# VH-VL binders against Large ribosomal subunit protein uL1m (MRPL1), part 1

Scores and structures below are computed, not measured.

Target 1, 266 residues: Large ribosomal subunit protein uL1m (MRPL1), of Saccharomyces cerevisiae (q04599)
Amino acid sequence: FFHTAKKLYADDYKPAAMSSNAPSLTKDQAKKRELKRLVQRKAEAKRPATASPLYMPVTKALRYLRAAEVGRPQSQQTINLTTLVVGERGTAPLSGSVTFPKPLRYIKIAAFTNDESKLEELREKYPNHLIGGADLVAKIKSGEISVDFDKAFATPDIVPALQSQVARILGPRGVLPSVKKGTVSDDISSLLQESLGSMPFRQRGNSISIGVGKCYFTDREILQNIISARAAFKTAVDNQKSKKPNILSKTTLSSTHGPGIVIDFA
Below, numbering starts at 1 at the first letter of every chain, in headers, positions and changes, except where a header shows other numbers; antibody chains aren't numbered by Kabat.
F, E and O are the ipSAE of ESMFold2-Fast, ESMFold2 and OpenDDE, as the mean of both directions, binder to target and target to binder. V2 is 0.75 times the mean of E and O plus 0.25 times the DockQ between their complexes.
[cut] stands for letters that were removed.
Atom coordinates printed by the task and the answers are left out, and those that the model quotes come from them; centres of patches stay.

## First folded at step 1 (VH-VL)

Design r07
Fold by OpenDDE, look of step 16:
Structure r07 (fold): chain C 266 residues (1-266), chain A 124 residues (1-124), chain B 107 residues (1-107)
Amino acid sequence: as target 1 above (266 residues)
Amino acid sequence: QVQLVESGGGVVQPGRSLRLSCTASGFTFSDYGMHWVRQAPAKGLEWVATISYDGSNKQYADSVKGRFTFSRDNSQDTLYLQLNSLRPEDTAVYYCARDTYSSGWYDEGAFDIWGQGTMVTVSS
Amino acid sequence: AIRMTQSPSSFSASTGDRVTITCRASQGISSYVAWYQQKSGKAPKFLIYDASTLQSGVPSRFSGSGSGTDFTLTINSLQSEDFATYYCQQYYDYPLTFGQGTRVEIT
């Protein structure tokens, strides 16, 4: 059953390899063909997911995908959501960000500020992250606190202290806050919010693809992430300032080594 | 900023080979067809080759067909033009250029973004 | 191959002049014509596509017209920075082809 599913997905999206020797169509002919394809794709987008022979409920799909990943390293067991996007020429590609209830990667961050009010707020909001001011800088400098965070942010007021005291420690690790990197702002809260849990997505070609989980996630966790992704994609469409916005079409779940399975994304 | 940067040009003898590269930045490289255009010294522009956004379709000028090979690595945002059996008439500045049409199965064939070019000189 | 015949090959003009460059295709090519500006030692710059559509960021003094076989690039009031070589290009069919170029020189 699994071997046949891989072949079906590969054949459907193979743009007919126009043999390099096919007479080049005129641009008018090509455009006409493209228009025809667009019409077809739009029509397909209106079909219910359940009409696809590759359709499965999300829970069933996840079972198959997990089975396909058995024996693979956990780090390589990613569940991906791919949504086809149907759009006319000249329509801007969809882009945005999604905040997942269950992030695929845990990122530990450090936030530096001398503003005590901000520190309190940040500590409350991000208890599992490294939040501090001059004291934290000193602890990092002394080696009391190891640099085990993946990213660091700072308000402008503490940047001189960071540069003078811990630049040699944080710099080589690539985690030194800087204006150039966009990791320094007076609105450090917004920076953290954008960095934590938010995953950017962008339409590439005719699809949006985003990781929505790991195989070791629960079905509930993955489903919640899927729901979040769906909402984000819809929002991206709604925000398009076009008379002819993009249309979200067929959505598939796949894993690193697993097949694409059509799911209901409506 | 949208940018194309060519490299790999140089001076070579007739019959030799050269590989040109074009690195793209500031846009989604994989969404666009790409082109090579060359310009001989004090001459006009000449189209050389086109590759579709996914590399599935390649077009070559008759003057270079069978000698030049166009490829792309979308993971590296890079184009490659392998120049084989070089001739003195291949002496030119070689430009990579982006197609005006994105995410289509066909290429428009107009060039909205150009690199600065790399000089290829074929001389005995 | 579709041949694009550009005229004139060169001419002199003064700042403020109205400049017209023509390009004739060897066959009907609808509106699939682009225009480029190239300054000495620089890469071409995209100006106009689809015969008459001005590229974003290009000054409005540039305009294109034509359909079928005859196309025109017009600069309404020539500026000092407009002294360059201009090329028409067809993208109706492969092989893609350029005109011979028109060099606009300062009087």
Scores: ipSAE 0.022, ipTM 0.597, lowest interface PAE 4.7, mean pLDDT 88
Fold by ESMFold2, look of step 2:
Structure r07 (fold): chain C 266 residues (1-266), chain A 124 residues (1-124), chain B 107 residues (1-107)
Amino acid sequence: as target 1 above (266 residues)
Amino acid sequence: QVQLVESGGGVVQPGRSLRLSCTASGFTFSDYGMHWVRQAPAKGLEWVATISYDGSNKQYADSVKGRFTFSRDNSQDTLYLQLNSLRPEDTAVYYCARDTYSSGWYDEGAFDIWGQGTMVTVSS
Amino acid sequence: AIRMTQSPSSFSASTGDRVTITCRASQGISSYVAWYQQKSGKAPKFLIYDASTLQSGVPSRFSGSGSGTDFTLTINSLQSEDFATYYCQQYYDYPLTFGQGTRVEIT
């Protein structure tokens, strides 16, 4: 029963809020109880994914999840990945970001620089985004080009022109590049690469959940995104530098109407 | 340009029901988790409910669990909040709000865009 | 639930004053704090997130700081349009919760 498995994994590892109703225990008894539960969770985390009756290889799982969403708006159907996290009570929640090879959302970007070699490089790499120098600034000021971008970046050399000519247009819309927002850099190529497709994640309770693709993505695109997510989650674990680090446990793929399917991830 | 508009508030007696709506414009509605937040007269803000981008995952404040139902229609860019078994303590302005960042079922939990609110009064 | 306690609940100030509002969480919440401004009869306006990051379009006289349990919103050189009620909000975990608000009144 796929729906039951999705519910079980999503709900079983959420932390209990307001657990004040437990029986009164000595400090030693409470520690032994917590240790026993931790040992049980660690043992579950070490079981192979293939031991689960809900396990499938990723490509087979994707076939079932896509079938569950047939006839629905494809732009609205996301494949979700949920990984359980096992750690000692009080251990800091995991967090980080991932840049997916295939982004889930299309973000329109503007990049401003006076450096002509950077303009040529960026226009070639990003043909569907606004890339320009003083001429683009002037076109935005005049209204010839609409402000239809979600984020904007600039090299320092064009910031005075942005401030003097278009701050009253871009500032209120929240897209004016500034040093304080981290959208001004000599290396805007790196800013663009990191910003396009980057997605934050963090642990809530005992799990991390993120979208890894749309149902219309190819198997390869979703697999590449899952690999990126695995790497990012492992990096978050490694960054904790704890004596007893969090353990990445069972991972499921799911969709809006599809079941939670266990995959080999952690 | 980006906006949320609530409607459906009114005056009702305890035990009755209302349905609130929130219409979004100026952004890709189906990319975002959405929230309801309420404010009783001359009081502070209280989070009421969250719904994921696709409507498949929902969270409710304990004070409304089992009585309120949050849903969305992404084809119409509209949120709905069904308020059942209303109590005098549910009297508030109800705001819909957009999550600052969502991806799949993940929602950040801060609110960057708010509607103007719709007033619900429950009295006898 | 994570309780957010603001102080003071209100105070009077004049233009040009430096205003400091504090918010204390009942447990550690890292930097997952947002601040909102609400003028009478209006919806809240998003000011600050991640404890210290200004939302685009918010004047630079606003600043936020803090991590863990203690957080501060500061308005440096208060302006006439800044008289409002301010709320902190944690988004570390569910249920999402707000402070009770701080009303900044004109002297």
Scores: ipSAE 0.232, ipTM 0.663, lowest interface PAE 5.4, mean pLDDT 84

## First folded at step 5 (VH-VL; from l03 with heavy chain E104S S105R)

Design n2
Fold by OpenDDE, fold request of step 13:
Structure n2 (fold): chain C 266 residues (1-266), chain A 122 residues (1-122), chain B 107 residues (1-107)
Amino acid sequence: as target 1 above (266 residues)
Amino acid sequence: QIQLVQSGSELKKPGASVKVSCKASGYTFTSYAMQWVRQAPGQGLEWIGWINTDTGNPKYAEDFKGRFVFSLDTSVSTAYLQISSLKAEDTAVYFCARDLWFGSRYYYMDVWGQGTTVTVSS
Amino acid sequence: DIQMTQSPSFLSASVGDRVTITCKASQDISSYVAWYQQKPGQPPKLLIYWASTRESGVPDRFSGSGSGTDYTLTISSLQAEDVAVYYCQQYDSTPYTFGGGTKVEIK
């Protein structure tokens, strides 16, 4: 009694290609819809963060995000800040840089100057960086000191020595100081300060996203970075020479594997 | 270095007014709120309120509403506490302290001024 | 207003002793608690925030714990330099009230 198991052919329900003949909105209808959306987004931007069901105070949010990252590699435990930007059509995207008090990535820098007073100051302020004058140039030339720094800066007075003695060493590595790169200045202290911890940001679409910390950072360190980011974003808005500047809206904190949590960012 | 430097000690008569200054340095003044706390002689700490250094919006504890006024001069990174119609019970050390604020939320005080003694005596 | 009941008001212990200070809130404050140390003639110094996080530069002998309404500051091994008044503060809701303080002395 060979029971022929009838292979129920699962009929390939080809989902009917719903011809998205959504009637092409007339140009006027599209414009009206866009304006309505803009007004709605502006209205939403004025709502307090606390009105969001996803709202948490920053410190509480950080606790949840850290919890979400437990067991993940440290390299994958980044805290991200995302701010929505509301603007009219044709407004320039927001861009700038933020200097974080606690950088996400450590960079080793070299600073070159023949000014002994500046050398002392820089060595005191930046003990973990390579600071020196003609002697340092000579040591690099001889190979006594390896080029293990990520970026180098110089005052104008030592640039000829760098070019003559170590350009062949530093140049191929892309770390040779130059005026063109903005790594040469009489005010080398300010240059270093601006460069250390500086992170560029740019609006993409309707938002700005930037890493503001690692999960192993302290709350204070992350908060300081967030504050710095807020200031930088605000500055970017203020620098918009427009009668209708962009508006910063809902801001969320997230982690690499964690949820987006709405925070107060105003 | 991040620091808050307050104005010197004040001796006032009842009914007078005093203005205590708190000058900030080493950080962006408008990025951190300023809180005010007082301490009467031999007593504990009492929270007066905070001021948002960006918006200028203050918050006062109920007991301090009216006579206590927070103000700012952002051009010199300075916060002020003015007390009017001084009373003997206002005799205390007044502290300014930096706060990490976000929107509607204010947090703990991480940097303190050295304090300003205000003495109200007839 | 949220009341912070701090105990004890006074504590005398020997160098090396474990010291515990407690703070009880009148309602759940969700770990929005800070601890401050005030030495004589000095302003308060932040020790602990978010109930259990040590401020930078604070010795590891200081620790905070607790949840809900009950919070504790612990000094694992009291040192001579720890002579001070300690205060808890809630920052869950305004007004940001302090505890009454605990004076810590060395025997």
Scores: ipSAE 0.021, ipTM 0.587, lowest interface PAE 4.3, mean pLDDT 89
Fold by OpenDDE, fold request of step 13:
Structure n2 (fold): chain C 266 residues (1-266), chain A 122 residues (1-122), chain B 107 residues (1-107)
Amino acid sequence: as target 1 above (266 residues)
Amino acid sequence: QIQLVQSGSELKKPGASVKVSCKASGYTFTSYAMQWVRQAPGQGLEWIGWINTDTGNPKYAEDFKGRFVFSLDTSVSTAYLQISSLKAEDTAVYFCARDLWFGSRYYYMDVWGQGTTVTVSS
Amino acid sequence: DIQMTQSPSFLSASVGDRVTITCKASQDISSYVAWYQQKPGQPPKLLIYWASTRESGVPDRFSGSGSGTDYTLTISSLQAEDVAVYYCQQYDSTPYTFGGGTKVEIK
């Protein structure tokens, strides 16, 4: 009794192409919608951070974020600050730099000057950096000292020596001091101080995001970096040459693998 | 707008008490500590202390311990400075100022009240 | 207690002049220093914190520098509106002591 298993032909249910005739919003309707969204975003930006169900004080936030990073490599345990930016269409994106009291990455710097007094001062202040004059230039030229620094600065007096002797070495590496790059100054001490720990930031889409620490940093170190970031973002807003500047809105702390926590960034 | 608004001027006799209020607005009150500073007429700034707005824990400079008391009403985002047993030397403008804090650490004062003048005279 | 020695106590300069105010701490305060400006009849205003970071809205002519025990506030080009008393403050350890102040006037 050979039961003929009837091949149920699975009817090719071609899903009807739902013609996404979503009525194309008229240009005016689109503008109205955009304006409404902008107003809502502005209103949200004025809300206190505590109104968010994800709000907690920074110290508590850091505890949770550190816990979330347990078992991860230290190199991947970054604390990130993300601030929403509300702006009108056509407003320039915010950009700038933050100088952190506790940099996330160690940058090795070279400083060049013929001023012996300055050299002594700089060597004392920056013992782990490459500080020198004509002798250092010569050592770099000869290959005695390898170019293992990330940035270099100079006083004007030694620039000709750098250009003549080591430009072919430092130039291709992008570390040759120059006036154009702002890495040449009579006040090299201030220049170094400003440059060490400086991180650029740029608005991407509707937010600014920047690393403000590592999980192994102290709360103090991270907090100070957050404070510095806040100042830098506010400065960027203040420097906007617009009648309608961008507005900083909701700010969150997160870690590489951790959640976003709302903090007071006012 | 972030603002600290202090109570009005006070005229008191020696031995009396005064309570200065500082009402905060425009930010999360408990996320920023409140510091107190005074300035005698024609003198410099003198740090009195701070109060943690979350925990209520105060810290006083040694010279201000005892007669000076910080308190909070978080429901109305207000900090208070009470001075008891007023002396002529307490004549000064008193300022409240906010400060971001964590744990036992406090920082700089970024927003200040307008000040409250307390005059102690016979 | 950390003592903050501020100098000079008085400074008179012309509009456009470079002005420098110094503050020396009795111990290393690790850049935990702020600078305030106080105009007559007004509360102090924060200018600089963390030794060298400008507060939002503060003009670029104001700058802070220093490390360890020695800190400096600089006005690169003094303006008429800069007439005020300036104070340094350490916030490394309690009590958070102020410098004695520097009165800046225009000649």
Scores: ipSAE 0.022, ipTM 0.532, lowest interface PAE 5.3, mean pLDDT 89
Fold by OpenDDE, fold request of step 13:
Structure n2 (fold): chain C 266 residues (1-266), chain A 122 residues (1-122), chain B 107 residues (1-107)
Amino acid sequence: as target 1 above (266 residues)
Amino acid sequence: QIQLVQSGSELKKPGASVKVSCKASGYTFTSYAMQWVRQAPGQGLEWIGWINTDTGNPKYAEDFKGRFVFSLDTSVSTAYLQISSLKAEDTAVYFCARDLWFGSRYYYMDVWGQGTTVTVSS
Amino acid sequence: DIQMTQSPSFLSASVGDRVTITCKASQDISSYVAWYQQKPGQPPKLLIYWASTRESGVPDRFSGSGSGTDYTLTISSLQAEDVAVYYCQQYDSTPYTFGGGTKVEIK
């Protein structure tokens, strides 16, 4: 008795296009509404984080977030910081870079210089990075060494060689050293030091979001990264050439699979 | 290297004032709070308070309110502890220590100065 | 104010011994506790924070445990260089009070 399970074809309930004849707010009404929203958002930004029912101290928040990630792959256990940004219409989005004391990812760097003394120093200090001069350029050109580094830096002396020999290789990958990008300096050591652990951030919509740690990081490491992020965001605000700069508002810590917890980011 | 360097030993008479300095280096001064701890000779550690290096807001333990004043010079990454109307009981080693902070929350002290001995004697 | 009762005040043990120091808070401090080591003539050094997290560079023989009101610092195998006074501190609420300290000596 092969009961033919009739596939009940779920009728395509085409939801009736409710023509949301929402009366087109007059341009003035829309402006007023926007202004009201802005005022409200600004007022909210002035509220202490502790007034939020979702508020926790950062260390406590981290405990909960770690608990939420139990059983998940370590690679997917990222702690994220999200800060709301309040600004007037037409204000430029915030952007910048953060140098984390504890980077989330290992960034492979290439450093190019013809200065042998610098090469030796850099090789000693950064043994896991790609450091070289004309020979390295030649190896990249020939394909002997693959371009598997995330960033590249150079001293001015080797830039012509890079431009002439490997620009077609490094350029499309966005890793060609240039003065414009700030990846060329006579003090390449300092440049590398500053760049290692540096992460760019950009405001998207009304918020900035950045990874600030992994669940297996110590609280101190994560806190330090958060502090660095805060400083960088504040700097970005301060650098805005506007009479009405953006305002940093509610900040939330979350994990990949965890909830958002409000923290005091002031 | 992250370090806190404090000013040298002080010998003062009762009723005098002393100002201890704590110079920070190797990190962003305004990103970390500064806490102050005292240790009398042969005694344990005593928490004096903290100062937020960004806002300048201090917090004092009740026993230290009034005569103990925290201040900052951010231009030189230096925190100060001033003690007025010194008493014999103020004889101690005074430590500054770096602390992580967020808003109203402060945590533990991860980097310490070497300490400044303040001796109050007639 | 939160009182931190630290015990013992003095401990003498042999190299290799397991050493345990306890701190009891007058109220639940929710693991907001740190442990410091102070060697003679030196400033305190952070060992443990958040009750059980070791500071970077601290040897594995140091461990912290506890919850609520009761917290413990353990040295699994006492070394000669561990001669010091140890302090617990709560940072749950101001004032951030210290325990009375435990002097650890080698027999």
Scores: ipSAE 0.029, ipTM 0.606, lowest interface PAE 3.9, mean pLDDT 89

